# VH-VL binders against q983m5, part 26

Target 1, 189 residues: q983m5
Amino acid sequence: MVKVIASSLRKGNVVDKDGKLYVILFAENIHPGKGTPVTQLDMRRIGDGVKVSERYRTTEQVERAYVEEREHTFLYADGEGFHFMNPETYDQVAVSEAVVGDAAPYLQEGMPVQVSQFNGIAISLVLPQRATFEVVETEPTTKGQTASSSYKPAVLSNGVRTAVPPHIAPGTRVVVMTADGSYVERAKD
Short names: E, the ipSAE of ESMFold2; O, the ipSAE of OpenDDE; V2, 0.75 times the mean of E and O plus 0.25 times the DockQ between their complexes.

## First folded at step 11 (VH-VL; framework fv_nisevokitug)

Design r04 (at its last look DockQ between E and O 0.17; V2 from the best seeds 0.00; counts 0 for: pae O 4.7 > 2, placed apart)
Fold by ESMFold2, look of step 11:
Structure r04 (fold): chain C 189 residues (1-189), chain A 123 residues (1-123), chain B 108 residues (1-108)
Amino acid sequence: as target 1 above (189 residues)
Amino acid sequence: QVQLVQSGAEVKKPGSSVKVSCKASGGTFSDYAISWVRQAPGQGLEWMGGIIPIFGTANYAQKFQGRVTITADESTSTAYMELSSLRSEDTAVYYCARVGYSRGSRSYYMDVWGQGTLVTVSS
Amino acid sequence: SYELTQPPSVSVAPGQTARITCGANNIGSKSVHWYQQKAGQAPVLVVSSDSNRPSGIPERISGSNSGNTATLTISRVEAGDEADYYCQVWDSSSDHYVFGTGTKVTVL
């Protein structure tokens, strides 16, 4: 497709603005109680990497460029990068640290990842919204604590620092948001 | 307006490697990708691979997987192609080219080409 | 393993029309691009996306694509049109550029 409304854009999409291509890094639709709904886009220009931030009315037309979106499976990381497998062809591809970015600590063996490709080159990854990690360090559970107590610091098995409810003990498996490591719930597995 | 300038001709022995450079004249890359294409004497065009400089990863043609390494230095607007384990059959002119995009495009093409670099492999 | 087949050569008198074909199964479903390469020079894009003409390319050079054949047409051929011509597609199944076998146009 060529033209889409701004509110339909998401991370990994590529847009054409004045003859230049931009990768969407972040998209948020904002619906204030007063005023017109807008779409906030943070983007990176493909040609030189310059980051820009733009606001559009949610219904404003924007040209979306041709990219391929394919699911891959994460295998492992090493000194050469992050390695993924296409589940249909079994071809492996290495993706640079620059593309993986802050998502790196949340990757797990076997994790499905959506890969956006321009000219066959990975330009963006989208992980599952949630992932499960073990808490390896936090304050011991105190007797009589309720869920309404202040969250306490914790370190996850992937090294990410986060905050957890006071009833969480070391060794507990927890579900976190892959975007920022925020606690969601105890794992049920 | 934009021009791709490649490094000079090279003569190499079998078994060695060659690294060809491709620099954008007049500033930063405005391209979405840089591709490498070779042409043996009297032969047609053969795509080798490409890179988007700011992302640093490459897409390689299956034929060259394992022998070619394509890299880029965004700060100098320069892309590189290195071909290893050279054989006489690798004698060719090596081109870099900028990937083009136009409104409504559902494909990729090359709109600006470097002048070419002759690599001769002989003993 | 998508392959584009072109005739090896086409000879044409000045002022006449040259037609260069690029054949492949269902090529009409793909966008076809064309390059001109004069002796000793780098290729130059002359047609993109089947029929789009970049700025600076004369209107007498045109393209079409349907079924199993894409065609580059050069009307009122001039001596300066003598060159090799290549068609090209992007094959999304392999993530590869694919070039045609090339056609040498000779102006008599």
Scores: ipSAE 0.310, ipTM 0.731, lowest interface PAE 3.8, mean pLDDT 87
Fold by OpenDDE, look of step 11:
Structure r04 (fold): chain C 189 residues (1-189), chain A 123 residues (1-123), chain B 108 residues (1-108)
Amino acid sequence: as target 1 above (189 residues)
Amino acid sequence: QVQLVQSGAEVKKPGSSVKVSCKASGGTFSDYAISWVRQAPGQGLEWMGGIIPIFGTANYAQKFQGRVTITADESTSTAYMELSSLRSEDTAVYYCARVGYSRGSRSYYMDVWGQGTLVTVSS
Amino acid sequence: SYELTQPPSVSVAPGQTARITCGANNIGSKSVHWYQQKAGQAPVLVVSSDSNRPSGIPERISGSNSGNTATLTISRVEAGDEADYYCQVWDSSSDHYVFGTGTKVTVL
């Protein structure tokens, strides 16, 4: 554990608050035109997943737990778990399904991922916010439908269910948010 | 000074289960990983798995997956290792150990050890 | 699986230097730790591969690592150094802690 100022904290950092560990989901330094600068932190409590939002003075001391954070590329998954490689050293790390969690369907070979480890145990992954997948199933479009029509149900190549615009057909590649699978745009391949 | 004190020796029959406890004192518990290592008579050290108490999630050696369960109770600063479907080959001294590390590197070692718990499996 | 190989035994006369090897492919790129285990006792960390020597460990005990071999060196060996010694690494590929096969050091 080490004390750091709140303004130095970033997404993915682990902090100790009231004897509990939290992962920072979002960090922002706010400098109002008039008043004391503050750091806004959205955090998730490790263990039970409770989300909290806290505001600190930018210079306020916060206990930070040391977490090894390294960029890796996803390679493959097998019976031992999900395998990632450091693109610089070519060192590999295996991460359990339990740690990968809901991110599993969005992992693609070659995808850059930040792997976090605490005392030798992988604790979290950070994926790119967007990923591209092919639409494999969706409702047929009716002649005369416009772009202003309601989104329709679709299934991506990774099995994730989402909603897409009416003009999207099976075989089309689309960009989705990795957090919830929501449609962003047609892929510009 | 951090100390780990383990539960007493156990004698078990084949097919049964054993649960060994490891109580920490003299320091922090939740923020350090606890590993379990066993040693059969006249044999070497074998890592079984570990846990970070605050996370509650354990990792296991592939050899023991499905047969070993590692848990921790933060309120009592105690870690547990349960091994099921015991065999004669499971006769060993079982150690708990605290995992230490060097900041900035992937250097993980066991810097504090329990006194060991002998588990004897015999019919 | 990643495996660490040690000689089963090393004999040394008092006052001499004992060297215990730990072999594995590219072990030189890993942090190697060493444990001493006396008869009937729990293992004790004697080399942590970092700049900080464990408390109570004499300077006579040191570790080095290069290529495919890590080495524990015990200089000016005493009768009290008779024990089993184990090397250990953390393997990121499997997320396993791996111990060497162990070496029995006998002081003649």
Scores: ipSAE 0.027, ipTM 0.607, lowest interface PAE 4.7, mean pLDDT 89
ESMFold2 (binder alone), look of step 11: mean pLDDT 90; pTM 0.937

Design r05 (at its last look DockQ between E and O 0.01; V2 from the best seeds 0.00; counts 0 for: pae E 15.6 > 2, unsure alone 74.4 < 75, placed apart)
Fold by OpenDDE, look of step 11:
Structure r05 (fold): chain C 189 residues (1-189), chain A 123 residues (1-123), chain B 108 residues (1-108)
Amino acid sequence: as target 1 above (189 residues)
Amino acid sequence: QVQLVQSGAEVKKPGSSVKVSCKASGGTFSDYAISWVRQAPGQGLEWMGGIIPIWGTANYAQKFQGRVTITADESTSTAYMELSSLRSEDTAVYYCARVGYSRGWSSYYMDVWGQGTLVTVSS
Amino acid sequence: SYELTQPPSVSVAPGQTARITCGANNIGSKSVHWYQQKAGQAPVLVVSSDSNRPSGIPERISGSNSGNTATLTISRVEAGDEADYYCQVWDSSSDHYVFGTGTKVTVL
């Protein structure tokens, strides 16, 4: 355990709060025009998966725990959870839906994922920033767009809703950000 | 990764025109808008206009309306910016940049930049 | 026209935190983006309004926005952080990209 200031904390970090360990799901430093800067932390408690939201002064000291990060490969999901394999040892680990969270739709077989473990227990995942999916539904193309044109709603093959450029049609494979499903570019394959 | 490579430096006389090119590689050219931004010596960044190559329609900053023309060639993944009636005040480094977008599609930014093209206007 | 105002310069010692402000009416309601420009180089996007950090940008660089001021924060400043920094928004009413006046960050 090491003491760090709250403003230095990031998603994936593990912190001790009131004798319990939490994984940071979201961290934001807020600098109000008037008032004391604060750090907003959304966290999940390790063990039971309870989610909490806390605010700290940005300079407030927080206990941070060490977490082991290892690359794994996503295999499949079932009733027991999401299964990953260490490509070096071939050991498999099951990760709960609570840990995977919003990343679930973006997982693809064979995808390399960074698994963070505390005492051998998977507590968080880091996916590649980008993934490729097929557009299965979108609105008709509107012509006459300019450099300031807007995107149109679309649905990816994994069910994620996103927005794509006007010229994108169903059946097209696109690269999206795994954090929020936002469109990046047409796939090159 | 996406890269933008611009044409070389230009020296021009007042009243003449200059055309700068911007070639994209490593990505999808037609999916994104290309913007042009200039920077006079010791000054800040100034947006000039942009284009979506697939549509071929450009929009411009009011300051440059009627004097700047932005075009694109999808077959060569190249965008162009032509500035006419050059004056000494047009001396600047001209950048092309790929336009990205933020959450909610309510804002845009430039996530990939060309290396810049120096245009010097002198009598 | 919409205008973004930045301080012309900010000086900071190595290891300290630099804060660069970008002021405009109700800028807190807009998505603000930040660019770093080192001498003789093209600008580089360092902060977007997205939750995703641009590739290659260290975590010690972050952005915040509230009220009439957006702020770029560079913690644990290094010599390599010496550069000009620009804020930027998209003004939908005028359909213009608007850049801030720029701030020169000097590492002492």
Scores: ipSAE 0.031, ipTM 0.607, lowest interface PAE 2.6, mean pLDDT 89
Fold by ESMFold2, look of step 11:
Structure r05 (fold): chain C 189 residues (1-189), chain A 123 residues (1-123), chain B 108 residues (1-108)
Amino acid sequence: as target 1 above (189 residues)
Amino acid sequence: QVQLVQSGAEVKKPGSSVKVSCKASGGTFSDYAISWVRQAPGQGLEWMGGIIPIWGTANYAQKFQGRVTITADESTSTAYMELSSLRSEDTAVYYCARVGYSRGWSSYYMDVWGQGTLVTVSS
Amino acid sequence: SYELTQPPSVSVAPGQTARITCGANNIGSKSVHWYQQKAGQAPVLVVSSDSNRPSGIPERISGSNSGNTATLTISRVEAGDEADYYCQVWDSSSDHYVFGTGTKVTVL
């Protein structure tokens, strides 16, 4: 644990309050014309997903957690959440839907994922930057059209809506960014 | 100006369940937590649990864990509290309240209260 | 578990000052809130965060908190102040809202 001033906190940082960890979802430094500058923090308690909003004086000291990052393998999802395994120890970690967030559609069985933990509590995930999915819906290709800025709507096999170049047909495997589903390239054999 | 309006009084048999609604008006429902507090006749206030509607997460007092379910419907700005396996001891007025935030670490209070819903459990 | 103890009753003549205490170990390290509940009505927040008055609450109602005691003070008591009063904190160790035992204020 290291003490930092509240105004240095950013989204993704983790703070310790009374032995419980909170991940910062949003941080904003507010400098009113009068009164004390404050830091607005929206935070999520990692153990049960409770969201809280707090204001701190910008200079107030806050305990920031040290977290360890270890590779895990995605196993499966069920009604209780997303399950990962350390491939060396076989220890399993369940991660809630709220922690996985928008990354959920990009998880694939066997995918290597970096899991950040503090005393066995998973608090964040980092997926591989890119993943491959099939395009299941898009307009048919137009002969002679180039891959210029006229991207068209598409739906991927994981349900994500994105935009692809005009030459991409339904059934094509494409590489996308796991952060937002944006198209990178056609998949290689 | 936020107002909370609860469903009407109910009379229930032991062993049944009750679901009380709490509709918010005049504010942004998703921005605040909603708490449920009950008061037996002639007794004090007892916190039951609460919910943060935008995340859908609920938190329950230990005494009620397993018997109470708290949910929210953002589209109708309505929170619900369902208490199952009713006993005569569950006869009380049930309140919903909006949780407010202020200065200091973990300064949480209930700034807007519903009118209360009397639930009577009788054999 | 964390408990907030209040005297069960306080009797006060009109024009006098009523003091309602809320006792607990190190309550001065917590933010204390106060509610007024008149007979047959829902509670109403009258003091938040130890000493802040919500809009519409008269200045004769005030709060303080230090050491092991928080206090709600009602100056120049009127008949309309007759009610039950509850203190409340958030207890981060249990993740519970905790209400005091309640104090009935009777205006003689």
Scores: ipSAE 0.000, ipTM 0.451, lowest interface PAE 15.6, mean pLDDT 83
ESMFold2 (binder alone), look of step 11: mean pLDDT 88; pTM 0.921

Design r06 (at its last look DockQ between E and O 0.01; V2 from the best seeds 0.00; counts 0 for: pae E 16.7 > 2, placed apart)
Fold by ESMFold2, look of step 11:
Structure r06 (fold): chain C 189 residues (1-189), chain A 123 residues (1-123), chain B 108 residues (1-108)
Amino acid sequence: as target 1 above (189 residues)
Amino acid sequence: QVQLVQSGAEVKKPGSSVKVSCKASGGTFSDYAISWVRQAPGQGLEWMGGIIPIFGIAYYAQKFQGRVTITADESTSTAYMELSSLRSEDTAVYYCARVGYSRGWKSYYMDVWGQGTLVTVSS
Amino acid sequence: SYELTQPPSVSVAPGQTARITCGANNIGSKSVHWYQQKAGQAPVLVVSSDSNRPSGIPERISGSNSGNTATLTISRVEAGDEADYYCQVWDSSSDHYVFGTGTKVTVL
């Protein structure tokens, strides 16, 4: 256990808060205007899964537990979970649907993912911030559509519903944020 | 749902000051920045400054630096805005608003507004 | 500093679509928020982060943001949509919240 400042905490870290262990699900440093920077933490209590959301001053001290973090490559999913491989050792790790959570539809074969383990058990994943998917459903483009027109509904190849600019046609590959599926740009390839 | 309740309308003379209160009711005040925004009659919205009550940190729009003092009392869930050296162009409705944050977009918006406080500056 | 320009007014017949623009250089790289203000009332958030609707806002009100223009769209306009509408960003270069110039929507 070591004390660290709140702003150093990130997804996959484990903290001791009032004698209970929590895994960080989301961490972000916030700089509202000219005010003091704040760290926003969403956490899951280990054991019962209770989720909490808290804000800390960025310099606030927090007790951090040791967690092993290693990059893995996503292989496939089956009835037993999501399977990853350490590309250096070829060791495989199965991660449960509960741990993968909302990240599941964004996983792609070969995707580099940071896997956090506590006492040998996978407790969290960190995906690349962006991923590319094909738009499989959306309104067709029409003559005169411009970037100033409203975004339109779309369904991605992974089943995620999002909104895209009107110039995006079905079959177009788009870059989205893996956190929520929000559109970033048309894929460059 | 949280509500922001502001103090009542005021009539002031030029050169004086006014202090408007903004109390959170029915919810939390902590962990949110509170912004102050004014609107002169028939005009648009103008941001004046804000405060983060849990940290006690106030910040100000450059236009109002030196004339505005923003404070908060966390124990009573109340923020205050004091505008000094009043002039006729300071006649406006003054709003407080709670600042919300969206993680996915790192964006700040005013999700709860007080009812507004009319301040009239006239001789 | 960073300024958000809106058309002063938009007139629209009931049942038709109103489109309110908010223009600024590279506004598509910023998150844009929209407020509705009915006569004599405080502003109400109707769209956050370009396209998200707060609870209680009808789906006929939507937003988008790309390039130099963010747009608030009100479909099937009703008399109750008559109001002033403001866009807003946070501008990191000035450390200010910036509101647009405002658009009066008149339902004919």
Scores: ipSAE 0.000, ipTM 0.448, lowest interface PAE 16.7, mean pLDDT 83
Fold by OpenDDE, look of step 11:
Structure r06 (fold): chain C 189 residues (1-189), chain A 123 residues (1-123), chain B 108 residues (1-108)
Amino acid sequence: as target 1 above (189 residues)
Amino acid sequence: QVQLVQSGAEVKKPGSSVKVSCKASGGTFSDYAISWVRQAPGQGLEWMGGIIPIFGIAYYAQKFQGRVTITADESTSTAYMELSSLRSEDTAVYYCARVGYSRGWKSYYMDVWGQGTLVTVSS
Amino acid sequence: SYELTQPPSVSVAPGQTARITCGANNIGSKSVHWYQQKAGQAPVLVVSSDSNRPSGIPERISGSNSGNTATLTISRVEAGDEADYYCQVWDSSSDHYVFGTGTKVTVL
């Protein structure tokens, strides 16, 4: 058992609540714009299948039960799915497209990923929050454009569409958030 | 105690499909993985795949990938295994089994088994 | 592919001890489980590699694992112990449940 903040919880995680174990079916962080951010959790109690819905402060501590979670490195993807390797044991695991979901475009060879398994089957992935990609397409810089100008549309090397500052040109490597592809900064390669 | 009850014996022609059911009773269903294991006459046990009902995630042995479909209905606590393009060598007893676990998910075994379903494939 | 090799058959006299081996590379690092299958019946878990013995399984049946060999031991063998026995592991490299080739135990 370990204490974690509510906002870090994901679908498939197992938590202890009042001495009973629950599987998280859905997790969402809600930022109302005013007040305290909250995490909405829909869970199913292990043992009798009772469904419960709970709301926590995003920073609230929650007891998390041990689930087989191991760091892996992404190797490659093929028709069988996405393949990861445990750098310690060299064991490999195949993860389906359904489990990888929207994270697929952000996977890069050698990337460290946290793989969660339930009953021996991979059920979820946790990617690094940030990843670096090359800008392959964007609007040209216009004369007179200032640093205060709005972001412009761009396409990353992985095909993800994002917005970048006006001074960013094709060929530039940029750091983006893996959650939504949003621009963070120019890469410091 | 948890019990798994499977559907009855099937006789099929080559090229057809068979769907075997496995109903759980006496305990929780969705929180455990259900595996399918077959045994040809006079042969050993062979794992085919499994499913975690609560997530609807199925996992297949490479040998059967593309030919087997495993599903589950939480509302009826029933798992299904459908095998298509049947061949004579698919003649076997098919078992469903609940996957047990211990030591924080580090140990996986089949602790509850169905009674088996004989599937005979013949022209 | 990861394979578990068992002797095809083991013969034992009543009251004696039967030992069934399951061989594979570095199997000692894996959790090894054992199943008993009597004629015309479904397999039954007899050893889970856990400290807890499955319900209804006699203390005469135990498992050990070291190096490249796992062993199922059946002490004070009875006529009722005549069955096929299978070892099993989870292979993380292939993401497969792997069963041994099976051993027929005959009580003489």
Scores: ipSAE 0.023, ipTM 0.608, lowest interface PAE 4.4, mean pLDDT 88
ESMFold2 (binder alone), look of step 11: mean pLDDT 91; pTM 0.940

## First folded at step 13 (VH-VL; framework fv_nisevokitug)

Design s01 (at its last look DockQ between E and O 0.64; V2 from the best seeds 0.00; counts 0 for: pae O 7.6 > 2)
Fold by OpenDDE, look of step 13:
Structure s01 (fold): chain C 189 residues (1-189), chain A 123 residues (1-123), chain B 108 residues (1-108)
Amino acid sequence: as target 1 above (189 residues)
Amino acid sequence: QVQLVQSGAEVKKPGSSVKVSCKASGGTFSDYAISWVRQAPGQGLEWMGGIIPIFGTANYAQKFQGRVTITADESTSTAYMELSSLRSEDTAVYYCARVGYSRGSWSYYMDVWGQGTLVTVSS
Amino acid sequence: SYELTQPPSVSVAPGQTARITCGANNIGSKSVHWYQQKAGQAPVLVVSSDSNRPSGIPERISGSNSGNTATLTISRVEAGDEADYYCQVWDRSSNHYVFGTGTKVTVL
């Protein structure tokens, strides 16, 4: 175990809270214009899958569990789960849908992923913060809309719903955040 | 504290399968790994594999890969070890054990043990 | 495969100190755990890599590790200490639990 400040915690990290282990599902540092900066954490308790939300001061100390973290590459998914490979040893590991969770739609073949292991078993994943997908559905651009106008609903090739700028059309590849599917920019292909 | 209670002794024919159960009580089951270790008569301890119930994922010793299946039922707090294609050499006491871990290092041990299950394989 | 080697037997007189070795290449860099197994019983954890001693384990029992040898030390040995003792490590490379060959401690 190691003590770290709350603001340093990331999705996929494992923390010890009151003797229970939690996997961080979402982490956000909030810096209000007025007030004390805080870290919002959404976590899942490993023992029973209970989801909890906690808010910490950004500088607050939190116990992080020592787990083995190794870089893997995503290969494919099947009925047995999601399969990853260690690019150095070529060992493969199967990760359950329960562990992958909401990250599933963002996994792409060849994607580098940090796999955390407890007792030799994968318990969490850390994906790259950004991923690229094609827009397959979106609303037509209304006459008079500019590139700086309000975003419109869209559906990505992985089925994730997001919002994109008015100038984005179906077939366009966009970069989104893997945490929530939010639009970042047009892909630079 | 956690206690592990195993199923009773088994007598099996060569080529058959045996399934041993391990029921946990007195504590959390789902987030603790359960390992299986066997001991042939007059021999040492040999790790077979383990499972974390909440994930349902098991890992196995290479020696038993393909012949052993470890499962868990969270609703009954019970872990299972099934060994197929039994041979006379599989005659042993089989133990389940809860895995503990060091907070300071990535190391694991068995801190709670079942009473053991004797499996005898004979013609 | 990673293997832990122990002496087959150790004899000790009551009141004396028993030392059980567990040998492997660079075992000093690993966390070594120890189990006591009395005749007809399940193993019992007597030494972990943690600073906390398992409940019910006397202070007479301790573990040390250096170089290529881990050692279980039982001071002021008494008749109740007669048992088999096993060292154990978690091998990260193979993802296996590895037990030593075991040592039978006889109290004379």
Scores: ipSAE 0.015, ipTM 0.583, lowest interface PAE 7.6, mean pLDDT 89
Fold by ESMFold2, look of step 13:
Structure s01 (fold): chain C 189 residues (1-189), chain A 123 residues (1-123), chain B 108 residues (1-108)
Amino acid sequence: as target 1 above (189 residues)
Amino acid sequence: QVQLVQSGAEVKKPGSSVKVSCKASGGTFSDYAISWVRQAPGQGLEWMGGIIPIFGTANYAQKFQGRVTITADESTSTAYMELSSLRSEDTAVYYCARVGYSRGSWSYYMDVWGQGTLVTVSS
Amino acid sequence: SYELTQPPSVSVAPGQTARITCGANNIGSKSVHWYQQKAGQAPVLVVSSDSNRPSGIPERISGSNSGNTATLTISRVEAGDEADYYCQVWDRSSNHYVFGTGTKVTVL
């Protein structure tokens, strides 16, 4: 076991808490204007899948376990799960819906994904931070508004509901965050 | 202390399939994973594959890819190994084992073994 | 194709020391685990992580690992130590468990 400071932890890392191993699902460092900085960790226990949320001081030491983290390429999904290929060995790995979770609608064929494995089995995925989708439903454009002055509901081509600036029309390609579908910018191409 | 209890011995014909069960008693399965290992008469130990029950996907040894299916039911603490297209060479004792881990060296081992299930394949 | 080679057999008199080797290229960089299997029984873990002894395993059973050889040492051998012994590693490159070829220990 290696002790690391809490603020260094990221999704896909594995930590020891109270003699049990947990995979990090979400990590956020919070720097309040008054008070001490903290790290928020949402994690899942590997043995039974129980989820916990913990807050640590950013400098607090946490026991970290090593897991294999390797890039894979998304191929397709079927009844057995989501299938990825190691681009170096061409070995395929099936990843369960439970591991993919809310990331599923953002997967695109050929997308590079970081896969964390424990005992050779995928326990976490990290997608590219951003991806491009077409807006398929939203209100008509409002001429003259800035990109960020107010947001309106939209549906993306992958079915995700999000909010976009008023100048975005149906048919527009937009860049969104893969973590939650939030709008970043209009696609450059 | 958890114990792994396997299903009873089976006699099978070539070309058929066998499904062996492995049930944890005295608590939850494993903190991590269940592995399957076989041993043909007079031979050594041969790893077949393993599963983390809550994720439902398995890691298979290359030799058995396409013939073996490993599943688990976390609600009943039971793992299953199904081997298809049986041949006489598949005659062996099949073990399930609970995976342990080496935090300092980040390795895996098998700390609790089932009693074994003899599968005999004969024509 | 990482292979762990063990001698097929080792014979020792009661009270003497048995040494069971597990050979592979650079095995000292890996964590080696050892199992004892008595006739007609399931394997039992006797050493994990090169030298760690599970609860209930006597001090006279010990392990070491360096270079190209891991060794299981059984001091003051008793009749009850007669068994097959297997080494094992996790091979990160293949995501496979690899077992050694096995060593039969006979107590004379």
Scores: ipSAE 0.530, ipTM 0.807, lowest interface PAE 1.9, mean pLDDT 89
ESMFold2 (binder alone), look of step 13: mean pLDDT 90; pTM 0.941

